VH-VL binders against q9h9l3. Designs and how they scored, part 20

Target 1, 176 residues: q9h9l3
Amino acid sequence: PRKMVAIDCEMVGTGPKGHVSSLARCSIVNYNGDVLYDEYILPPCHIVDYRTRWSGIRKQHMVNATPFKIARGQILKILTGKIVVGHAIHNDFKALQYFHPKSLTRDTSHIPPLNRKADCPENATMSLKHLTKKLLNRDIQVGKSGHSSVEDAQATMELYKLVEVEWEEHLARNPP
Below, E stands for the ipSAE of ESMFold2; O stands for the ipSAE of OpenDDE; V2 stands for 0.75 times the mean of E and O plus 0.25 times the DockQ between their complexes.

## First folded at step 7 (VH-VL; framework fv_nivolumab)

Design j9 (at its last look DockQ between E and O 0.83; V2 from the best seeds 0.00; counts 0 for: pae E 2.5 > 2)
Fold by ESMFold2-Fast, scan of step 7:
Structure j9 (fold): chain C 176 residues (1-176), chain A 122 residues (1-122), chain B 107 residues (1-107)
Amino acid sequence: as target 1 above (176 residues)
Amino acid sequence: QVQLVESGGGVVQPGRSLRLDCKASGFTFSSYGMHWVRQAPGKGLEWVAVIRYDGSKTYYADSVKGRFTISRDNSKNTLFLQMNSLRAEDTAVYYCAKGSYRYDWTGYFDYWGQGTLVTVSS
Amino acid sequence: EIVLTQSPATLSLSPGERATLSCRASQSVSSYLAWYQQKPGQAPRLLIYDASNRATGIPARFSGSGSGTDFTLTISSLEPEDFAVYYCQQSYNWPLTFGQGTKVEIK
């Protein structure tokens, strides 16, 4: 049986006016929600904008942070050959400069049955916060300290488990 | 009910070592950063050290760096502070403090132990 | 190191009066500031976190305000149990630092 993990990344702004999104934290959890990886990651470029309201990252988190090249290698070793669950996961893969096979990728922002369970339009892109509140009755991304990528990855895995049987059957009949 | 109970304080001579323990209960210990904060007699609060929820990262105040080691055992819900090369200026009540942000090693301290007195003299 | 300066050092007031305590940071700490109360022989008790949020069990007479470098703790009407030392603390950057304290004492 193929192992499944969930991932959530946080990005900070680098480059002119902080417009480039660079990886600054990555959390990976297993099927049961146990943390397999959680590191603050030092971008190779100067951080212009921490985007703290969303990322939860401040200068103090960068103390002894793992350099991008090293973190990327560790993360890819965990993801390779596994089913990877995420929310708007293309952003995470872009920040990792990584291609994960579509056949092994599950994006909870684009699963029509999940939206249906939440009484939302099937083809709408709903936020992780909204789906988690509606379907798990749990508040995430609260307060001004920013998001916890561990909590987001855990919520993402739990959301996927609600539709796993139905969605895996759909993918078997309609391969990506 | 969240509780933090320190132990191990006492009187020691300069240059000696002492180990402090902090037993935690009432919360998921493995999900929170833990800190040591000290207070010299009649003086204010001074942050000493932090350890991340999984034990993978630590950070220290410059005054103790290289002499003190913070560690934790998540299976026993216990936080430790190993104090080596003690100096007279290390005399203080040492508080075990819980970080407030889940899966983050920064933050304010929502719960404190009652403290344990360390006196470095003679 | 971010230095937090509290003023006044001592505030002498009577029960029923309003207390206003200030904390100034040497550089911006955004809203990552907490306030603690400490009575003799006791551990500090969290009052306010993230500049303005009251901690669980803290009476409504305690309120916090401010952002950046200037912060205020207000006790709207002092009760006998409120005479204590108050500390501000920043969690914005390493090392974590506390102010030197403001002692609120009975006049």
Scores: ipSAE 0.613, ipTM 0.867, lowest interface PAE 1.9, mean pLDDT 92
Fold by OpenDDE, look of step 8:
Structure j9 (fold): chain C 176 residues (1-176), chain A 122 residues (1-122), chain B 107 residues (1-107)
Amino acid sequence: as target 1 above (176 residues)
Amino acid sequence: QVQLVESGGGVVQPGRSLRLDCKASGFTFSSYGMHWVRQAPGKGLEWVAVIRYDGSKTYYADSVKGRFTISRDNSKNTLFLQMNSLRAEDTAVYYCAKGSYRYDWTGYFDYWGQGTLVTVSS
Amino acid sequence: EIVLTQSPATLSLSPGERATLSCRASQSVSSYLAWYQQKPGQAPRLLIYDASNRATGIPARFSGSGSGTDFTLTISSLEPEDFAVYYCQQSYNWPLTFGQGTKVEIK
């Protein structure tokens, strides 16, 4: 198995007026889509806005949720040394208060060959939902209950796999 | 088509134990939280327990906490409810119910089994 | 726990009439409210989820509305098969809870 994982995080609003994005769920899957990590996470500060419509996070998810510090340690242990695939992954890393090496990071929102395959402008930022539908013929993030980070992580990995060979060759010639 | 088939119900004396099974088909069982919901004769619905899609998390109603154990075998698409120290008030039809959302053990119940009757009487 | 109170306890109506069922929560459940239908001798069936979304295969005559603490299930024109017991259920917090039910019976 490849030392590659995909990550997706859900955030809630904390701080004044809920403008601070705090990690509330993190899902990590391996190359095959198997779940390696999936936990609801308790932010260190009071949740002001669950952002449920987008995050899928409800109050009941925070019951017995993993404290942020503990969760962060668990997540970083998994990510260390891996190629980490994500969509707009800078948001996930920001929420984790962690920065993965650029050389080991793959952001499916910034892979021109992937956009090209989806008949989208190469330099455009397309949504995970759109790319997943176009390239995998799969519907994600449906309904009004918010996102599923496991589902999104799986989709992200599958999208990357479509362009993995080409993109890895490109990166080898053009190291970040 | 989603199907849920409960089994294991019957008549037992107070203090005894009983295990219920629920066989699932027609969906990716390992991707959904599963619930038990019960209904006493002529009464309303009462949520009993839930188990996460991977079995790593469980929650119980206070009325059964410490006595009932929900578990699952994803390789067999089967949900279980181990009921210990049964009481008369546990008498009910027990329904297996599918969680509505993938990789979530909260939410609603979009599919139900036909239920299995558990009668606790001396 | 969040207590859901349904009203009326019994609703007697004729086919073709409009049915309005109420569910009130002891505290806000946002939009995390579902409605179920149960006919005698059968398992419950999901009608509405997230307060206003019809489940798959549910006729258009069923509609849900509301948010926070007050919710309504409406059957625009009762069909003979609609006479049953209806339950609301919240998924906002643990434990999951149901209302006590409203029986819609034929007049």
Scores: ipSAE 0.672, ipTM 0.888, lowest interface PAE 0.9, mean pLDDT 95
Fold by ESMFold2, look of step 8:
Structure j9 (fold): chain C 176 residues (1-176), chain A 122 residues (1-122), chain B 107 residues (1-107)
Amino acid sequence: as target 1 above (176 residues)
Amino acid sequence: QVQLVESGGGVVQPGRSLRLDCKASGFTFSSYGMHWVRQAPGKGLEWVAVIRYDGSKTYYADSVKGRFTISRDNSKNTLFLQMNSLRAEDTAVYYCAKGSYRYDWTGYFDYWGQGTLVTVSS
Amino acid sequence: EIVLTQSPATLSLSPGERATLSCRASQSVSSYLAWYQQKPGQAPRLLIYDASNRATGIPARFSGSGSGTDFTLTISSLEPEDFAVYYCQQSYNWPLTFGQGTKVEIK
């Protein structure tokens, strides 16, 4: 049986006017929610906007942060060969400059059975915060400190577990 | 109720070593950065060291770098400070302090222990 | 490292009066500044974080303001238990640093 991990990333603004999203934190948890990886990452280009209200990233976090190229190598070694669960996970892969096999990718923002359990329209794109509140009776992304990628990755794994049997069977019959 | 209890303080001679312990309860210890902050008698506060929630990273004040080692045992909810090559200027009350943000090792100190006195004298 | 300079060194006031404490940073710390209260023989207690947010359980008479290099702690009407030493602390960059303290004492 194939090992499963969940990933979540936080981004900062780089490039002109800070509009480019660059990786500044990545957290990976195992099936039980134990932290396998959690690092602040220094983008290869100048940070224009820390986006702290959402990212939780401050200048202090960047002191001796792992350079992007090193962090990417560490992260990809963890992800290789595993089922990777995320929420709107294409954004995380884009920030990593990486393509994970679609057959090994699970995106909780695009799982119709999960929406049905939340009494949401089957094809609607629901936020992680909304799904977590409805289905796990937990509040995440609370307070003034921005998002925690560890907390968000843990929530994403728990959400997937709610539909894991059904969705894995669906994917087995309908290979991507 | 969050509680931090320091122990291991005492009177020691210059050049000797001492280990401080801080036992934590009332919160998920393994989710928070932990700090040592000291206060010399009649003086202000001085930050000493920090360790990340998982123990993987540390920083030290220049005044103690190379002589002090911060560590933690998350299975025992305990923070440590190993103090080597002690000097008279290390005489202080040493406080164990909890970082304010979950899964972060920066920020402020929302809970403090009552401190343990270390006196370095001949 | 970032130096925090508090003023005045001592503030002598009576209960019911307004106290205004200043903290000036040697360089911008954005809003990453906290205030602590310390009574003799006790550990410090967090009052204000991120320049203006009251910590849990802190009475409304305590307020913080400022950003960049200049910060203020205000106690709107002093209570007997507010006579203590107050410290500011920045969390903008390593190493973390404290101001030297302002003693608020009974006149």
Scores: ipSAE 0.503, ipTM 0.831, lowest interface PAE 2.5, mean pLDDT 92
ESMFold2 (binder alone), look of step 8: mean pLDDT 95; pTM 0.958

Design o1 (at its last look DockQ between E and O 0.76; V2 from the best seeds 0.00; counts 0 for: pae E 2.02 > 2)
Fold by OpenDDE, look of step 8:
Structure o1 (fold): chain C 176 residues (1-176), chain A 122 residues (1-122), chain B 107 residues (1-107)
Amino acid sequence: as target 1 above (176 residues)
Amino acid sequence: QVQLVESGGGVVQPGRSLRLDCKASGFTFSSYGMHWVRQAPGKGLEWVAVIRYDGSKTYYADSVKGRFTISRDNSKNTLFLQMNSLRAEDTAVYYCAKGTYRYDHSGLFDYWGQGTLVTVSS
Amino acid sequence: EIVLTQSPATLSLSPGERATLSCRASQSVSSYLAWYQQKPGQAPRLLIYDASNRATGIPARFSGSGSGTDFTLTISSLEPEDFAVYYCQQSYNWPLTFGQGTKVEIK
């Protein structure tokens, strides 16, 4: 059986107007929800907007943060050869400046059976928060302190597990 | 119910060492950052140190940096504060405090122990 | 470090009166400001977090407001059990810091 991990990233704004999304935290958990990786990451450019309300990133988190290049290397080592589960995962890969093979990628924001189970339109893009509440009866991303990428990664993995068998069979019959 | 119970306080002479323990229960200890906060007699609150949920990161107030060490044993749900080279100004009630948010050791404190008194005097 | 200055140092009021406590930060802490209550001989208790969010179990008479550098804790109608010392605390940057406290005492 293939090893499976779930990933969630938090980004801050860099560049002249803070419009560039730069990786500031990355969390990776295994199939059981155990944390394999969780680090604050220092962008190569000056942070203009911490986007704290969403990212949860504050100035204090950048103290002794892992430089991006180093972090990226660490993360890629973990992801290589694995099935990677995420929610709207294209954003995470973009921030990492890395793209995982499509055949080994699972995006919980685009799994029709998962939406169906949550009584949502199959082709709609639902938030992780909504799906987690509906299917796991769990509240995530609560408060104004921003998101926890570890918690979000764990939730993403748990959601995927609900439809894993069905979806893996579907993918086997319909390879990308 | 969340409970935090500090122990190890007492009277010590300047220059000596003391270790405080904090036993946690009622929550998933290994998922939260833990803090020490102290309060000198009749004074306000002073943050002392924090340790990440997995123990991989620690931060200290300048007043204790190099002398105090925060650590934890997640298998025992216990937080520690090793205090070396104690000074008179370290005299305080030391509180163990729970971080509010899972996997965020930089947050505020939603639960506190009752504290343990450390008195440094000659 | 970010310095939090609370005012007034002491607030003398009677039960039923409105209490307004101020906390000013030396630099912006965004909304990462909390309020704690401490009664004599007890550990502090979280009242408000993220500037305006009541902690679990906290009565509705407690409210927080503000952002950036200026924050306010309001007790709409003081109950006898509300007479205590109140501290603000920022979690925006290291080191974590508290205000010096405001004592709310019976007039």
Scores: ipSAE 0.433, ipTM 0.839, lowest interface PAE 1.4, mean pLDDT 94
Fold by ESMFold2-Fast, scan of step 7:
Structure o1 (fold): chain C 176 residues (1-176), chain A 122 residues (1-122), chain B 107 residues (1-107)
Amino acid sequence: as target 1 above (176 residues)
Amino acid sequence: QVQLVESGGGVVQPGRSLRLDCKASGFTFSSYGMHWVRQAPGKGLEWVAVIRYDGSKTYYADSVKGRFTISRDNSKNTLFLQMNSLRAEDTAVYYCAKGTYRYDHSGLFDYWGQGTLVTVSS
Amino acid sequence: EIVLTQSPATLSLSPGERATLSCRASQSVSSYLAWYQQKPGQAPRLLIYDASNRATGIPARFSGSGSGTDFTLTISSLEPEDFAVYYCQQSYNWPLTFGQGTKVEIK
């Protein structure tokens, strides 16, 4: 349970008017930022809206994409028993239809010391892009061609590492 | 800044093999999908193959499937194309081309090498 | 595979004139169409991607439009360096395919 990974998922729109968010890509990186998993995932439902501006997903990515049930099994094997870092990670877990224990979950959108280091209100929910720019002096999610879940997962891990010692100590004193 | 330099082209007999190399510089090679595109003398462009940034996925044009193998060595910033069972119709300038989007193998080419000529003649 | 048909095959114009190049796909490619310029002895150069977005460093005189099966590249006022062969390319599905090219030549 001491191993740590970071995750970021991309979703496409399914269901009526494309309003349902369905998993279409998942990237998982280790503590050093090395890619452990990165697959395009075929939703079981018809894709209505690729949301390419944000997801970076195009129709060609769905060719030979891993079916959802198979991808979910692969992803859960990697996540189970590990500390999982993400940004607004509840969205990723929802897309995976998965419950991860709160004691092993680290959400960089809800870590007050991280906001403090970025000169932001401690209880505000800041975007990954903003925190990465302020704390790592790096631009991510640029342009209109979509986000890279690998880049986002790497940035998320690096942000967590800035507060890891302080936050793990806080969690030991104030269990979730 | 970004440079792609092809090598390994030459004259080869039908049925033989040839390997093309493409040395990349000026960008993080391991973060981008890489393609080979060819052009027969006086003809248009034909896409040949792609390899994902991590080497885990490859796609080929039907005309080369089973004969050509695309591969990469991220530690050396080098892309390869192993061409087996060469035919006269494989005669072309072969271009190494960089995919546009980071951590993506989708097919837009923002940078190209100058190409290397492969002539298959008897 | 998706076939891209470019027209005309050759366009003879003078500097300062407007060039309009057509690319038609055998099936819908949504907006996933790019345009490339190639000069003799040189590698192709990306001009337009996703139907209408100019690539970095491409002059404003180049513009793209269209969606589905019908696409257009426009050069608003030809400069001497614009006389070249232009290729459209779809990235909608595998295999990736190019049009046969339109040659823009001096009248």
Scores: ipSAE 0.595, ipTM 0.844, lowest interface PAE 2.0, mean pLDDT 91
Fold by ESMFold2, look of step 8:
Structure o1 (fold): chain C 176 residues (1-176), chain A 122 residues (1-122), chain B 107 residues (1-107)
Amino acid sequence: as target 1 above (176 residues)
Amino acid sequence: QVQLVESGGGVVQPGRSLRLDCKASGFTFSSYGMHWVRQAPGKGLEWVAVIRYDGSKTYYADSVKGRFTISRDNSKNTLFLQMNSLRAEDTAVYYCAKGTYRYDHSGLFDYWGQGTLVTVSS
Amino acid sequence: EIVLTQSPATLSLSPGERATLSCRASQSVSSYLAWYQQKPGQAPRLLIYDASNRATGIPARFSGSGSGTDFTLTISSLEPEDFAVYYCQQSYNWPLTFGQGTKVEIK
């Protein structure tokens, strides 16, 4: 059986008017929620908007942050060959400039059984905060200082565990 | 209830070393950045150092770089400050301070210990 | 490094009066400024973070404002227990720095 990790990223604004999302933090946890990787990452482009209210990234975090190219290499080495769990994980892969095989990708924002457990429409895109509160009775992303990618990755793994057996069987019968 | 207890202060001569300990309880120590902040008698507060929740990043005030080392043992819920080559200007009450945010090392301190006095005098 | 200058050095007021404390940074710190209260013989206590947010358990009479280089702590109606020294602190860049303090004393 393949090893499973959960990933979450935080992005800052680069490019014109800060509208481009660039990777500035990445956290990866194992099945048990232990931190395998957690680094602040310096984007290759000038940061226009730290987006701190959501990203939790401040200027002080960028002091001696790992350059994007180096961080990307470290992260991809961890992800290769593993089942990767995330929430709206497209955005994380886009920020990493990376494609992970769909057969090894799990997106907790698009799992109908998970929505059903939360008494939500099966095809709705639900926030990580909402699912975590409803299904784990846990508050995440609390306060006004932005998200923690470690906390979010841990919550994402715990949510996936709630439907893991059912969903892995579904995917085995319905290969992407 | 969060509690931080500093120890290891005392009177030492210039050029000598001391190690300060801070024992933490009442929170998940390994999730929070930890700081040392000092206050010379009758003076204001001066930030000294920080260590990230996992021990992977440290930052120091210029006045102590190369002489002081911050470290932590998460299995014992203990923060350390190794102070070498002590000078008279290092005389202060040293406070252990907890970072506010989980999985971060940024400099907002929501809980403080009561401090331990270090006196550097000949 | 970023120098924070507090004024006045001492503020002598009566209970019920409004206290206004200033903190000026040598360069912009955006909104990354906190205020702490230190009573005699005690460790500091966090009052305000990110310029204007009250920490848990802090009475509504304390408020913070400002951004960039100019920041203010206001105590709307001074209580006897508010006699203390107040420090501002920036977390915009390393090293972290404090202002020199403003002593608020009850007349």
Scores: ipSAE 0.589, ipTM 0.848, lowest interface PAE 2.0, mean pLDDT 92
ESMFold2 (binder alone), look of step 8: mean pLDDT 93; pTM 0.940

Design o2
Fold by ESMFold2-Fast, scan of step 7:
Structure o2 (fold): chain C 176 residues (1-176), chain A 122 residues (1-122), chain B 107 residues (1-107)
Amino acid sequence: as target 1 above (176 residues)
Amino acid sequence: QVQLVESGGGVVQPGRSLRLDCKASGFTFSSYGMHWVRQAPGKGLEWVAVIRYDGSKTYYADSVKGRFTISRDNSKNTLFLQMNSLRAEDTAVYYCARDSYRYDETGWFDPWGQGTLVTVSS
Amino acid sequence: EIVLTQSPATLSLSPGERATLSCRASQSVSSYLAWYQQKPGQAPRLLIYDASNRATGIPARFSGSGSGTDFTLTISSLEPEDFAVYYCQQSYNWPLTFGQGTKVEIK
């Protein structure tokens, strides 16, 4: 079996009026929730908007942050060849400027059985916070700066484990 | 061309549930955060909830936390508000509203839907 | 939560007069403040965002100013269609909050 990791990234706004989403933090955990990577990442472009209400990132976190090119190399070495679990994971891959094989990607925001267990419409995108509270009885992302991308990655892995057997069987019968 | 249309409002008894839908057209729905804002008859505006463009993050007003759930289906350009354990004080016109810039949380709104009335009769 | 207090509650003026509406925040919201106009039976209309930027299609007579805790919406010369309720709204922190509104009515 391939190794499995979960990822959660945070982005800040760069470019005109901060409209460009640039990677500013990445956390990766293994199947058991152990941290494999957790770094603040300095974008190559000037940060216009920290998007602190969503990201939890402040100017202080950019002091001693790992430059994007170096962080990207480190992250891709961890992800390559593994099953990567995320929530709305396309945005994380976009921020990393990286294409991960669809066959090795698992997106907990688009797994109908997971929504079904949460009494939610199967094709609606539910927040990580809602699914985690409903299915794991655990509060994450409490307060504007209380959440962490480590906590989000850990919750994402635990959510996937709830449907792993069913979903892997589904993918085997319905390959992308 | 850019339009938001709410539906699902009506009269409901306290303690019951209701789901509101907001259908978007004329813009790339998956690129914008979406909000619900309500207004009790003759009263001011109250922000209810937001969902990020990708659906991954949400915030709620304390008055609805634990009772209301915001969600979206980007493939159908539709925003949802599931309202459980409704109270008389939830009586309001409910507006869906688009966040202002692509891929951020600017938190000011344009456009707005025309609203759908929810009446919780006591 | 950040509380926005608008004053006055009601402003009674005649067409052609200058209207000055105040919005005061319980803590600094930097420049993350917007103004909306609402007419009876209609959805709100964005007027000003980021304290001082006029939204697309909004007449030049509308202007916003301020930062931190004190903000002002000014209508330099009231037109008949400007008699409405005006709301300020902060986007600095969650939850997002609106002021209670200022009604601009014809004298």
Scores: ipSAE 0.013, ipTM 0.656, lowest interface PAE 7.4, mean pLDDT 89

Design o3
Fold by ESMFold2-Fast, scan of step 7:
Order: sequence, then C-alpha cells, then structure tokens
Structure o3 (fold): chain C 176 residues (1-176), chain A 122 residues (1-122), chain B 107 residues (1-107)
Amino acid sequence: as target 1 above (176 residues)
Amino acid sequence: QVQLVESGGGVVQPGRSLRLDCKASGFTFSSYGMHWVRQAPGKGLEWVAVIRYDGSKTYYADSVKGRFTISRDNSKNTLFLQMNSLRAEDTAVYYCAKGPWRYDQSGYFDYWGQGTLVTVSS
Amino acid sequence: EIVLTQSPATLSLSPGERATLSCRASQSVSSYLAWYQQKPGQAPRLLIYDASNRATGIPARFSGSGSGTDFTLTISSLEPEDFAVYYCQQSYNWPLTFGQGTKVEIK
C-alpha cells in the first residue's frame, strides 16, 4: 500500500560498559525506496561505545547532530498512521521509546512466507543480510566500516514487497 | 570510470569572488558525500569543506568559514564551491574529492579530480 | 582540531630498501587513519584506509598499521615509482586533517 514506509535505526552504546543501546541514526524510506528522513541523532547520555563496526557512526557524526527529543518528534510525525516495515523492528521502536500499533507493523524478521521463499525454516529469525542476499541477490552490510541505515531500510522495503500481497491477505483474515 | 572534473579556477584580486564547479560521472552522485581539498603551491593538503549526499548538511574548515559556501546540484551531477572575500592565503590547487561510503558525508577520499588552480594576487 | 605529525620530513632511500613512515595524532583517532601518495603535478592517490586496509589496485608492498595515536605506513621494497610525497589523514572528527607530508626521495 501507498501509506507504507520502511525504517532502520543505528544505535550506539551508552550507560555502564556501553551496554545500553541509544538511538544515533534513523533512516526512513517510502514504498519506492526514496529517502524521507535520514538524520544522525545525539543521545542525551554520554556515548561510551560508538559500535562503529556495525553502526557506521563516528564522533564526527555527533557534531551538530539532531538532539534526541527533536529527532523523535520528527520521526513520529512520519510514522504515525502509516504501515511501518522494519527488520527486528522492536529494537528500533525501543530506541525511539515509541509504541506503534501491531496492526500497522510489519517485521521482515517474523514473516513466515518470506523465510519459506528463502528456503529457511518458517519460524526462524533470519538476518537482513541473509534474506537480502538470498532473495534479492544483493550484498549489504559488507566490510567493517559499519552499516548504512538507508541501505538497510531500502532492502527491508524490497523484501516486504516480495510477500506483500500474500501477507496483507493473511493479516486481514488473522488480525493481530 | 569514476571521473571528477574541476573548472572555474583562475587569477583574481584579493577581496573578490570565484566559483568552482566539479562535474562528476561514473557513479551515483546523489548517494555520496563530496569534499573540497586544497593545496597551496609547494605545501601540503588542507581539507576545505564537505557536503552531505542530499545537500542538507555542510562542514567547513575554520580558515574558510563565513567566506566559502559548498553546494551541489544532484540533477546535474555537479558540486560547487563559492569563494568570497578571497585572500592571498587561498592561493592553491583546489581538488574535488569523493567520499567512499553511500549516504554518508564523512571519511576518506577514494577518488579525486585533477584540480583547478586559484591564484589570489594583486 | 586533531593535529597529525609525520616523521621524518624527508626519507632518502634507494630502490629495493624498506621505507617506514610515521604519523602521530594529537589525540586518539581510533583506527580512522588513511594514507595517500602524491606525485608532482598529480592529485593524491588513496593507498590505505582505516589504518590497515589497502585500497583497490594498490600493490601488496604497501601496508599500514597502528592504533590510537601512532600509525605507520610501510613500503616493503621501494620501486622507482614509489618516490613521492606521502600524507596521512584522519576521519575521526571534524575538521578532517592531514599531516604535513613525508617526502620519499632517491638517495
């Protein structure tokens, strides 16, 4: 559907030993993969671990980054009332400190038809990288310089589109 | 086949303005951060400015803040540097340089243009 | 701003010898350090990024190492085309900064 977006967030480590995941980047794309939002976000707490190997975030990205409270408001305005697609999306919503209705949430890590299409067990949780390679023949998250949340959001939307008709029909018959 | 071609350099008097252009080809220009780096004759490299892939964020070296403006036109695959209030110290070869990562303005420079000479003299 | 100091300023060697170039940062840049080669009249060429990763097309004789504030570029056996100026550059924080350069010249 037309009122659909995909989201991917990057988190950095804050708190004791850097074990708390705090939002540090958010990317949102529309149904066609065009970027609607992409900002580096300054956590309210001291960053202990940039987790750069996975997040792609460096100290330079925090200079003039959007403060968390402001970024959260901007992001929620985009997400509210839309079908939101993500991969392991609970982690993104937790970092945003946000509740999105389950009826409007699509998590590509928990869609049995998608796993089936990838020749994976239907109830397994597969990584975005694996599903994208298997189903779209595209390599994402390569190397050690970190992930691109824009690229991840684009891949997530494309993966969902492969099962959209089947899954929307399933959800209509079996509402969450 | 990545190419960056600078133009607009020349001789100008102190206090005047110049605009440099950099035409890009061989990659998806709108997905990469772009930089300007300069080198005074016989001297080392100095980073000047960066612009994010979508044009929404810029950063400048302190030596050029308030005088230089970096911009881009993604529909034309062109990067610009507007240089105002030029000083003798701005005399340098100006290089257009590409960031290595999609959707990120930071980093190293995996491709460089040939450079264009700007000479500020009276 | 992060200051990068390269040493020596000039390194005079003969073809076949090993070259070792140093770059020291005024504060930790983690592993976010690159090395460039520049020949007269030419644009710089990326050799190494993120301290130790060789850029595409760069010969195996070039290697980078280092951590935090101390970094080294090594050319295991100098070829005639390797006599050039070498710059280090950090991408850890704004502004991006370069070292002053090390000139590798024929003895």
Scores: ipSAE 0.518, ipTM 0.841, lowest interface PAE 2.5, mean pLDDT 91

